# Designs tried in a protein design chat: VH-VL binders against Mitochondrial intermembrane space cysteine motif-containing protein MIX23 (MIX23). Part 1

No score or structure here was measured in a lab: all are predicted.

Target 1, 196 residues: Mitochondrial intermembrane space cysteine motif-containing protein MIX23 (MIX23), of Saccharomyces cerevisiae (p38162)
Amino acid sequence: MVDNRRTFTAPQSLLETNLTFPNDEPSLTTITVTRERCVDPSLIDSFLRFLRHGSDDIIRQKLNNYRKGSINGKNKCKEFLKQELYPNWQIRNNIISFCEKEAAEMKNETDQQCGNNKKTTAEPLIDARIDPYAARERAEKQEAQYKDWTKVTEWVANNRKIEQILTSTTEGILRQNCEQNNDYLKEFTQFCKDNS
Below, numbering starts at 1 at the first letter of every chain, in headers, positions and changes, except where a header shows other numbers; Kabat numbers aren't used for antibody chains.
F, E and O stand for the ipSAE by ESMFold2-Fast, ESMFold2 and OpenDDE, each averaged over both directions (binder to target, target to binder). V2 = 0.75 x the mean of E and O + 0.25 x the DockQ between their complexes.
[cut] stands for letters that were removed.
Atom coordinates printed by the task and the answers are left out, and those that the model quotes come from them; centres of patches stay.

## First folded at step 1 (VH-VL)

Design b1 (framework fv_bebtelovimab)
Fold by ESMFold2-Fast, scan of step 1:
Structure b1 (fold): chain C 196 residues (1-196), chain A 122 residues (1-122), chain B 109 residues (1-109)
Amino acid sequence: as target 1 above (196 residues)
Amino acid sequence: QITLKESGPTLVKPTQTLTLTCTFSGFSLSTSGVGVGWLRQPPGKALEWLALIYWDDDKRYSPSLKSRLTISKDTSKNQVVLKMTNIDPVDTATYYCAHRYYDFWSGYFDYWGQGTLVTVSS
Amino acid sequence: QSALTQPASVSGSPGQSITISCTATSSDVGGYNYVSWYQQHPGKAPKLMIFDVSNRPSGISNRFSGSKSGNTASLTISGLQAEDEADYYCSSYTSSDYVFGGGTKLTVL
């Protein structure tokens, strides 16, 4: 029984920041992500919110703070990206990727159970006009088999969209305050390779 | 084309304030990503950075000289001015102003003025 | 000593390759790609040859190339020509200062 899990810790820079939220006060500095937690993502959601609020949501303030006292504000932008922002993006993306991988494994496991007999796949279509109860029972059984996979897949898709929006917004701010012609996503990809 | 030219006194007495003006063309100090710096080179010695001013009026100074230096810009006149107080014979050098390219990944002095020799003696 | 160390001189013959080193005494130089190289002919202003370790400005010959390994940056000039004879300075950025090497005199024999 291999139990797939991974522990993530917020960057030290974020842990040293006194963050305040409008509705919630996060206490999580570390999280262990498991399949069960991907299915019930309340704890993961809180951790991701903490990471996002401590970086992208206050990006202008972070950049301004890094410029103070530096002989080259642009070099402090580099420090901010490599010491705070990219580590934060990496942790968020790794959490989402973990759950994405778990979802793929859930689907494969369910497909194996359903694919034991080729005849099951080729079963005659149940006509709801003739037998609505049998059609409903079959739909409910099929839906139930993929419930956790569907839930995790939708959560992953939603969080990928959130990351895309945040990354796009942050890139615009970085282009205004740091460098206008840099490919931040390509650089982030290289950062991940160097820090894997 | 970007060009810069230094102007100021060629001979200064100890304890006086040295004022140097950089007049430039081919770029504007209102354009995001540009700056102008001052550097010097004593005869036969290495280059030394003194000060830098960016388009947004952000200023940087050499730590060893910060208390003696003031950099300012006049965007409408295409000028940057450096003032150095309490001049000393060791400040004898060729003074350069240079265009600073600024972006996130790189920052360098890509175009330089011809330089102006300032001799400090009584 | 200075924060960046260069050899005082280097020499080569036309058509050969030479390399000039620039070694940092502090780890703050090794952490970022911000090493620049300047060429200076007698009585002239410095000219930017290389920036951010290995990048060339527009108009600079591809005979000039830059690299970095650990705390040492290198300028390599291939196909050496008489007009390459000059002083070469490396430069880098720290958290609080811009620093320059002591300079290397290139002689073309």
Scores: ipSAE 0.007, ipTM 0.464, lowest interface PAE 12.0, mean pLDDT 80

Design b10 (framework fv_bebtelovimab)
Fold by ESMFold2-Fast, scan of step 1:
Structure b10 (fold): chain C 196 residues (1-196), chain A 119 residues (1-119), chain B 109 residues (1-109)
Amino acid sequence: as target 1 above (196 residues)
Amino acid sequence: QITLKESGPTLVKPTQTLTLTCTFSGFSLSTYGVGVGWLRQPPGKALEWLALIYWNDDKRYSPSLKSRLTISKDTSKNQVVLKMTNIDPVDTATYYCAHDYWEGYFDYWGQGTLVTVSS
Amino acid sequence: QSALTQPASVSGSPGQSITISCTGTSSDVGGYDYVSWYQQHPGKAPKLMIFEVSNRPSGISNRFSGSKSGNTASLTISGLQAEDEADYYCSSYAGSYTVFGGGTKLTVL
């Protein structure tokens, strides 16, 4: 009866910023992620777009503002990373990871119910000649469960690729505008451990 | 179960380019936070870190060897390739590839492959 | 890049404790909490023993412990056993690359 769910809120820096989207799309500042929302990710997609728009998409602008305002620009870069960018990356990564975990559970449940991969003779077989309606209903349910798992798995893979491209581009900009010799991905990894 | 295995020539001549391949299983280099690195150890000497490539194609190189090293990945083949130009007898070493996941240190290592540089 | 400084060798008897030091600079060991330790037996690949200064991977004996003070990290092995005889390497994050120590040969007498 209890379902897996987790609520995510955009960083305070985004909530205090007057952001606009192309075509005046409404911003979404908080979301509760559930299995159902991983399957139909329209709301999650809107939330991820909001996070990406308020960080990676305008990173050069944000860094120029921090850097130009301070002689000690490296301290301002660290503040930006800790207060804005890394929290943003962490939230996006955690949302994708939540749906990835849900997909794994969906596969295990479907495999258990259908016995597909095990092909066990111990599982009950429906004889379509005896009860064609029950056989049809079972086939439709199995296909629906596999389709949902496939949708979530593909959505996760696609968003991992998007994050990969964004993170790589942003790291290049950080090396140009902040400390050139710093490993930002390693710092982010440590940030996630410290703030889990 | 994570496994890695190094492959490449066991003998190379000075001035040639050394190409080493790391083939792995049990993880994907498309997974967020995953990296694969290369290290070497000359006979009877210390371990030396050479290069690292992350899931996002971000690359790191040893400062002293950067001009000689190129690291690349083929995620579909589960392979990471290291190229070292202008090989010298001092580059004789056992070369290792190793897994890095979120941690920034190497939790799983290949068995190593000995590369001898001689005329 | 300069290697981290470790003693070339250390020795102890079964049941004793030994400590191996790893000295760097403020740009590596002193600047970050990203120090790891590796054990290497002859003819084998290195094995991770300690990460992030003092954490143990699953399956590593609690006889192994790590610490750091300023620019120096330390690996301590208590209750020495014959199987502990190996080379030990420290490693540290250094801003955009990783640097390893020169290694310490532990002899169990």
Scores: ipSAE 0.000, ipTM 0.462, lowest interface PAE 13.8, mean pLDDT 81

Design b11 (from b9 with heavy chain H99R E100I L101E D103Y S104D S105F G106W Y107S W108A P111I; framework fv_bebtelovimab)
Fold by ESMFold2-Fast, scan of step 1:
Structure b11 (fold): chain C 196 residues (1-196), chain A 122 residues (1-122), chain B 109 residues (1-109)
Amino acid sequence: as target 1 above (196 residues)
Amino acid sequence: QITLKESGPTLVKPTQTLTLTCTFSGFSLSTYGVGVGWLRQPPGKALEWLALIYWNDDKRYSPSLKSRLTISKDTSKNQVVLKMTNIDPVDTATYYCARIEYYDFWSAFDIWGQGTLVTVSS
Amino acid sequence: QSALTQPASVSGSPGQSITISCTGTSSDVGGYDYVSWYQQHPGKAPKLMIFEVSNRPSGISNRFSGSKSGNTASLTISGLQAEDEADYYCSSYAGSYTVFGGGTKLTVL
């Protein structure tokens, strides 16, 4: 059997931006996301940080640069959204969704192994004496098997909350500096459908 | 309300190790993008950054002081600890802990503790 | 010794505008858009006034504004008020650490 994997590349516009991170953090332009990396998300965290930093975190500066050189600010905002911001949001959401799907698969696999779905194993039959040592080992093994699922699920939940905060903040800035009455989240959803 | 508070000795002798604890509330150091750092200010002088620890246990140190500094966290206790070895009278300063949250605050500390004065004297 | 250069003092009268400069190098102020400004009243902890060159935290008066040109960042305070009298510090990301300026004492005459 082969584990799922997916490779993500930062948008070209972001790669051309002069961004620097601390010496201990890699400057990632491409990342391959795997189940193992969802469990130990240090590289994914660095990549998401890079994406967020080059978009939402500097959104005010990005919009000011577009307005300064633009005769029609609305057209430049629309171009920025389609070429830079929405692609960035889509990549971040797809990474989080990949790990979310992996967590669901991990849960299903672990449930089957631990017999939560009424699948009996030979192990219960050897239990003829309730040996405290054997019972403790089984409990610890079962807990360890769910540890990775719990870790990935918590990571996904935290990153979903971060995306909501960043997206909400950026949307407010877009309403202030671009179209006041536009539903940017709805446009983004349509962008994702068109590019899926 | 988010709060941070520094604690530790107010008087330390030269050559000893200074240990300072930052206890915080209103946020978790297990939250993505969150970090807690230490800064100091000698009486009448400028602010100086010392160290920073992030939610993922990544650590950053002032290059000039790195050999003397150790930063650690206990996420379950909401504490960040700074240790500075071989202290000298020039280390006399008010020590602050402060929060970094998300990427909007590169090198920016948005919420600060009240500070604790540490005097280094024989 | 501070890594970033600020004037030791600046003064202005109520209602006027003043500007405080912060000069670094291409490896800090000139190399990144991560300049912050802090206000410090005597005996108090610093308060963040500006981050990422020109952004204001929630609750900070729009009388405070930030800018940058080359290796020099500037904090401008318009409509000076007595409560603005304080020390002001700039800081910049420097590639793997953060550096601070020497501080500027603002006197409101």
Scores: ipSAE 0.000, ipTM 0.455, lowest interface PAE 12.9, mean pLDDT 81

Design b12 (framework fv_bebtelovimab)
Fold by ESMFold2-Fast, scan of step 1:
Structure b12 (fold): chain C 196 residues (1-196), chain A 120 residues (1-120), chain B 109 residues (1-109)
Amino acid sequence: as target 1 above (196 residues)
Amino acid sequence: QITLKESGPTLVKPTQTLTLTCTFSGFSLSTYGVGVGWLRQPPGKALEWLALIYWNDDKRYSPSLKSRLTISKDTSKNQVVLKMTNIDPVDTATYYCAHVGDYLYYFDYWGQGTLVTVSS
Amino acid sequence: QSALTQPASVSGSPGQSITISCTGTSSDVGGYDYVSWYQQHPGKAPKLMIFEVSNRPSGISNRFSGSKSGNTASLTISGLQAEDEADYYCSSYAGSYTVFGGGTKLTVL
């Protein structure tokens, strides 16, 4: 199969946000996500950190700016959600989902190559007493094939947990500063359906 | 596959400027997030990072050596050049160039290294 | 004057496990999740074994694992084999540059 690729661009609002990162990370404006980058996610992690710092981490500042400049506070909250926050959440979730899909494809490919329940007659026999290094090398190679899948799956699980914590925290802040009784997660889900 | 190879003088006199060239293949130094760094290792001593250049020409230097180092790239030639001024016998080391695939300073592919001896 | 502290040497027998520590400060190992480990055989260039604290590049045995607690990162090698005998270096991102440890010589007895 040909390599899957998907390019993500940070929301325009982030290019105008003056951000300070604790670890002095470069600001990323665009990223092409590939299978290799899901396996080695340092660039994806930097991009996700940039998106998170430019939205959820400073949400109180962003809402205060909208409130102080606003003649109509309800309209400005809706504008912030539609133009900045929800696009940001959607990009982050789409990146995580891309890597999740890649992990599933990696597992399927590895299963076909190494064969879960594959018959031993499909491969040449290696006797460990004749060539212990070849036998060990083959076993290590087969184990290593699933290692990348495991790493990507764990990375996905960890980042989904981070998103859940951020979304929960941000929702609480939105209820205090915007509409108290609005279901922001349901609204976000609808935003994703409308903008897919 | 990604490969890198260092080239330059094997013997340099004190006070001269050392110029080293890294020639690479298998990647482009115009690709987003990609960089090439220089490291050295004196005989029997630890690895030391010297400098890094990114695809966007952003340059990073070891704080202790910054005043002596200049890193540059020629993307069309697949080359990165390191210059170190006022060379001293203490700078005798094997010099390596290495690939960074995603911004951060983990080096996934290394050149074979070139030994530079500084003596009169 | 390596920025990160490693033991000069460690030793183990085939089949056993060993751990190599790498201690820095809150401005490097303790401040970021960007710790790498390199293996170097005599006369050869270093080889990346671990990156971002605990991630393995493709082709690296699962016998190699990394972890971090506070300002100390650790490389653990299980099921020691003769070919594991080498020098091991830790490295950490330090904000705008990278720093290396002094290296640890692993002897497989």
Scores: ipSAE 0.000, ipTM 0.439, lowest interface PAE 16.0, mean pLDDT 81

Design b13 (framework fv_bebtelovimab)
Fold by ESMFold2-Fast, scan of step 1:
Structure b13 (fold): chain C 196 residues (1-196), chain A 120 residues (1-120), chain B 109 residues (1-109)
Amino acid sequence: as target 1 above (196 residues)
Amino acid sequence: QITLKESGPTLVKPTQTLTLTCTFSGFSLSTYGVGVGWLRQPPGKALEWLALIYWNDDKRYSPSLKSRLTISKDTSKNQVVLKMTNIDPVDTATYYCAHSEWELLYFDYWGQGTLVTVSS
Amino acid sequence: QSALTQPASVSGSPGQSITISCTGTSSDVGGYDYVSWYQQHPGKAPKLMIFEVSNRPSGISNRFSGSKSGNTASLTISGLQAEDEADYYCSSYAGSYTVFGGGTKLTVL
């Protein structure tokens, strides 16, 4: 069937930086993402914060260093994008996509078990007048089976929104401090195609 | 025009939980690099930083108080909430919320402050 | 007890120049260029006067200047005026949190 695990490692430049993490949370340099961890995303959340802290959160500091030390700031911007920022964005997007794919598979599996597939012949419902306890118990069990799928899809939607805000704001800073007329999101999309 | 205003109880009894709300205008807490922090100042004493929440929901707490503090935001209401558990008379202070950017580098706009007295 | 050391008080006459020191460690003042200074009049919220060691916010008089040497930051106020009489606090970034000095009361004689 499917291999429900994938390991992610932070970019090498980030691993060699002594970053401090908010709230004294441990800095995770690698994580194995599984379906279970998509459902309880505490470790994934910590890893995403580590990646965001080491890139978008300090982008003004990184770009300011290029301005102060560089006569060719545009070439240093391109190096930063390809070696640090785009790899970081790609890892974050791949983690979110992994859980998104897991959520889709969870829904398909639950639909099959519960017979909620609109193209499948429905089994007769338990008559509540004959056995009201069995009918209620089955309904409650069916509802419970979709809870994990709902949690993962909500987590994915939330993190997609966070990524949209971060990347759009970072793009504005890049236009101010690097090339004003460059489409950074399009360039990132091409980076992902070339490196996938 | 950036403005912030603190609200909450003016008198709290020892062992209770203090809940303070910061309501702001003139900026969005979804804007990159923007944060809202909480600070306090006991009467006649120095300023003390308590907590900060950033646009991306990342949170930072004073190391000495982190077990007692919870900071949260409601971006739709333009509010940041601070909760402090197990209140003690030494927590009597004027509490401020303030606008921050550049990762805790400085606080450029402050609320007027709200005095919280802890007494039995 | 505060994390950063400031003199409790300083005084000067109108037109004079005064300096307030703020001493920390290599993990705060000495380690980062992220020192701020705040002015506070009685009953009022603090006002940012200097950030990132020596930068002034818009609207702050050029009579206020900041500097740093090693583990000690300094705020200098030139051409003292009566309205400068206030408490002054330094603060520094310390890696994952912010620390404040004990405050200095400036008296304009």
Scores: ipSAE 0.000, ipTM 0.445, lowest interface PAE 15.1, mean pLDDT 81

Design b14 (framework fv_bebtelovimab)
Fold by ESMFold2-Fast, scan of step 1:
Structure b14 (fold): chain C 196 residues (1-196), chain A 125 residues (1-125), chain B 109 residues (1-109)
Amino acid sequence: as target 1 above (196 residues)
Amino acid sequence: QITLKESGPTLVKPTQTLTLTCTFSGFSLSTYGVGVGWLRQPPGKALEWLALIYWNDDKRYSPSLKSRLTISKDTSKNQVVLKMTNIDPVDTATYYCAHRPYYDSSGYYDAFDIWGQGTLVTVSS
Amino acid sequence: QSALTQPASVSGSPGQSITISCTGTSSDVGGYDYVSWYQQHPGKAPKLMIFEVSNRPSGISNRFSGSKSGNTASLTISGLQAEDEADYYCSSYAGSYTVFGGGTKLTVL
C-alpha cells in the first residue's frame, strides 16, 4: 500500500567534467526512481548512461590529466577514487539494487494474488500430450501475470553485467596508472560501508 | 523472423563520406537490451567491428576509427545509419549490419546472431 | 589489424575432431566471459556458432563446443563433416568495444 521511491543525484564532479555526449541533458543530474520507472526504465537508462560516460568511459582521460600536472599523481589517484569514481559506482549500484528490491516485491505480490484464485489451485490436470493448446494457453496466462516482474528482473541482470564489465575494465586502467597491487573492489566495498 | 539489409553506394571516391543504412524487421530497437552493430571485411581479410548502438541510444565505437565514425538510429523506421568520414582505398570492404540480441538471464554480450547479407563498398579514385 | 591470434589454417578428415585456438590478453579473452565464434562460407555472411565462451544458439550442432583457459579460447569441432569446411573467426568483448581474430581456414580433407 505504500509507494516506495528514492531520489539520486549525480556527483558534483560530473558537472565539472563537461561531457560532450550527455551535456545536452543537464536535467539528468537528478532522478527519482520508482517502481513505475523500473518497469519503464527510459529515464533510469539515461541517468545511468550519464553516470557511466562521466566516469568509467573517460577514466583514462581523467587520470592522464592528473599526470600531466607533473605533481604527485598517485596521491591524486586516491582523491579521484574517493571524490569521483567510488561515489559514482555507489549511486549506480544503489539504483540497480532499488529496482532489484522492487522486482522481488512485485513477484511476492503476484504470487500472493495467484494463490487467491482457488480455482487455479484446484483446476483439473491438463495433459499436454492430449491437449497441447490448453496447456500452452494456461502457461501464457501465467506468464502475462509476471510480465512486469520479468521485465524488471531482466533489466537488473543486464545492468549488473554492464557494471561488472565496466568495473573490471576500470580496475585494469587503475592498476596501470595508479597502484598495481591494490584491490580496488575491496576498497570500494569498504567505501560503501563507510558511506552507508 | 529477424532480417537486416544494408544499403548505400557501391563506389566511393577517397576523402568523401560514406553513409550506409541498415533496414531491419522482426524486432524493435526500443526492445530492452537489444543492439545493432556494424562490421566490415576487406576482400580476403579478417572481420573488423566498427560500431554498435543499443536500445537506449548508447553508442560504442572501434577505438582506432572513432574519430571517423558516427552511428545513429531511427527506431520508428527500423533503421540504423553509419557514417564514415575521409574514406580511403583501405576502407574497401563488404560492410555488414547485425543484430545483437538480449539473451535471457544475463542479457549482455557482444555476439551478433543474425547478419545482413553485406554490401560491398569499393573506394577508388 | 586483428587483435586476437588464431592459426591461419587447420585441417582434418571426416569423423575427426579439430580444435581452433584464439589467444588474446587479460583485457579481452582473459578478462571477460564474452567470447564468440563465427563460421563463414565463401561469399556468405558470418554465422554465429558459439557465444559467451561455450553457449550454442538454437539449431547449432552439438559437434561444436567452446572453452577458455586463461587468455586462450578454443573452438572444438567433433565428427568433422564436409560442410564444416569454412573460415572460423573468434571475437571477444574488450571493455567498451569488440575485437576479432584473424580467422582460421578449416580444410576437410
Scores: ipSAE 0.000, ipTM 0.447, lowest interface PAE 14.5, mean pLDDT 81

Design b15 (framework fv_bebtelovimab)
Fold by ESMFold2-Fast, scan of step 1:
Structure b15 (fold): chain C 196 residues (1-196), chain A 121 residues (1-121), chain B 109 residues (1-109)
Amino acid sequence: as target 1 above (196 residues)
Amino acid sequence: QITLKESGPTLVKPTQTLTLTCTFSGFSLSTYGVGVGWLRQPPGKALEWLALIYWNDDKRYSPSLKSRLTISKDTSKNQVVLKMTNIDPVDTATYYCAHGFDWSYYGMDVWGQGTLVTVSS
Amino acid sequence: QSALTQPASVSGSPGQSITISCTGTSSDVGGYDYVSWYQQHPGKAPKLMIFEVSNRPSGISNRFSGSKSGNTASLTISGLQAEDEADYYCSSYAGSYTVFGGGTKLTVL
């Protein structure tokens, strides 16, 4: 009877930017993520595109006029990371993690409903020799029950890969325009611990 | 593309308050490090810096004119407003608004076309 | 009177190089690396040519270069062309506001 849901809001700095995206129902400034939205991720995809466009996609523009090596330029970079980039990365990762957790719960629920035990899973092999059509029908039924879990798991894997590519690319740009020898991913991990 | 355009009265009388509006597009005055400034140039004379407002609503004024100037922004309308009190004929000038990048320490990279304000009775 | 000192005029012939100076104090040009140079043709808004002493915005010719020594910044224009004839202004950050020079009229003879 209790549904798992979590509301995410874009950073204030991003909401006040002059980025343009088609606005439709619901708003791109906030999203309530639920299991059903993980299964049909069109709205989550729109929200993630908004976050990515306002940060990683324009990172060069944001850093282009920063002074390399100066104390003022380094302070500007640090504030940008703390106030804009790291909050943006954290929100994106938290959305993906929410759907990952939902996928795990969906699989557990489906496993329980199917009533599978290790002893009875051996029986389809014997049935295939006697009645191969009944064995195929059972396999197809089980596959259909896991369809939503498979869909969410693939979406999570794809978005984890996108995040890895974006953060790797952005880290290279930060090394060129901010601090060359800083480990930005380690710093981001610490930011998440401090801001959980 | 970043654009700015100045608007306001072209003819004002001495002792009045001059109100100028800068309407911009192509950027947000909520973007970290961005500012919008006002400058003026009397006919045949040098450029003079007047005021600047930053992304965080922080304000800077020319020391010689600070008592007469007020700069404000309306982020929802993409506008910056400059008010100058007790206007005098020596304030006759072309007034420009300009985009300041990176706290405007690094220069004003995009300028409006300017608006000529004449002060006479 | 302008806060920064520039020569009123400079002149050169096509293909030659010229330098325009901009002299301030330790509280502006000498204290910060935030010197900009602007080009202004008659009846037009100024155009940013140089920022942070020596950096060029995208689209600005490599013939324009900037430098600074102590309290004096310099704009150098190499390979002079007729279209370079304009007024040139320097500006500098001064701790809480920006100051401008009096401008230099460049004549290409």
Scores: ipSAE 0.000, ipTM 0.422, lowest interface PAE 20.4, mean pLDDT 81

Design b16 (framework fv_bebtelovimab)
Fold by ESMFold2-Fast, scan of step 1:
Structure b16 (fold): chain C 196 residues (1-196), chain A 121 residues (1-121), chain B 109 residues (1-109)
Amino acid sequence: as target 1 above (196 residues)
Amino acid sequence: QITLKESGPTLVKPTQTLTLTCTFSGFSLSTYGVGVGWLRQPPGKALEWLALIYWNDDKRYSPSLKSRLTISKDTSKNQVVLKMTNIDPVDTATYYCAHQYEYVWGSYDYWGQGTLVTVSS
Amino acid sequence: QSALTQPASVSGSPGQSITISCTGTSSDVGGYDYVSWYQQHPGKAPKLMIFEVSNRPSGISNRFSGSKSGNTASLTISGLQAEDEADYYCSSYAGSYTVFGGGTKLTVL
């Protein structure tokens, strides 16, 4: 068994929050991510939803709770970032990165499987003007072989955009409610370097 | 198909509160990353961004107008409402509501036709 | 006030290429890949021409292209046609709000 897998656990702060979900969906506290699960991401989607719901979606409530215990609200903002928000963002990014790496390996494997055939079909090239049927058949066969890679790559791209949107929205809220001149995304990048 | 339409008074008096409603179809404001914004354009002048409400009820306002603006949504009715207090003749403009592309922030693909609001006594 | 900087006007002849610049800061144009360009004909709502710096919505001619270098984004229109005559606005995501340029009037000579 040489299959890549990695287990992710929600931050302890989130596990203690007693979150409720619409439709009584059970909370996933731990997930093992595999290539199969990147291709069929239903469980990964549920876990990412859980992480997002417990952080960015309730950011104002979280900040207000931290402020109540402090004379200086900005000091409590830093505690929230270090203990809850940045760990949450890091786990989400690591899950997406795992599937991104799996997609790259899937493409490499498919390219190798087709490599010698591509050289044979490229020299001489099949020209649609000469043989339209052979050109179509070749294209359809190649498309089918890359189907799973395409699905995972699209899922990764979409989730990267969702993360950019969520982190940028949250950054704006942090500028309004904490330090307005702080670069939170740069600070998060440094947090990841220190904790990886 | 995504559509938006602005509605509200066409004539308001100085010092009153302007209330505009955006009614939309073809998308849900419960979708992650989606927002509906309000923009205006005085006759013969440039576009000015006013406010935005996100799928998670987060709100953003133009810094210069923040004290006068309130944006709200009713996702079940597919409506977004903008209120502007202490209206002045300089607020005369065509007001637009617009949809953000899902996953593409700051980009407004679908716009309402606009509603002209004239402020005069 | 903090609007993105565009030239007030630009002109070209049919078949030529023109470029419109849009200059911001590291907190908007320079900080994100979310620059959009809009075309507006008199009496009409703006129409999205370019998003994410260089992407075209379906139905937009490949004569319209976008690029970015540092804090400056550019819209290039090749093979100018009479119907291209309009006002063009750039916009950028700025973290928690959207900023717009002052607009550029394109005249096709």
Scores: ipSAE 0.000, ipTM 0.444, lowest interface PAE 14.0, mean pLDDT 80

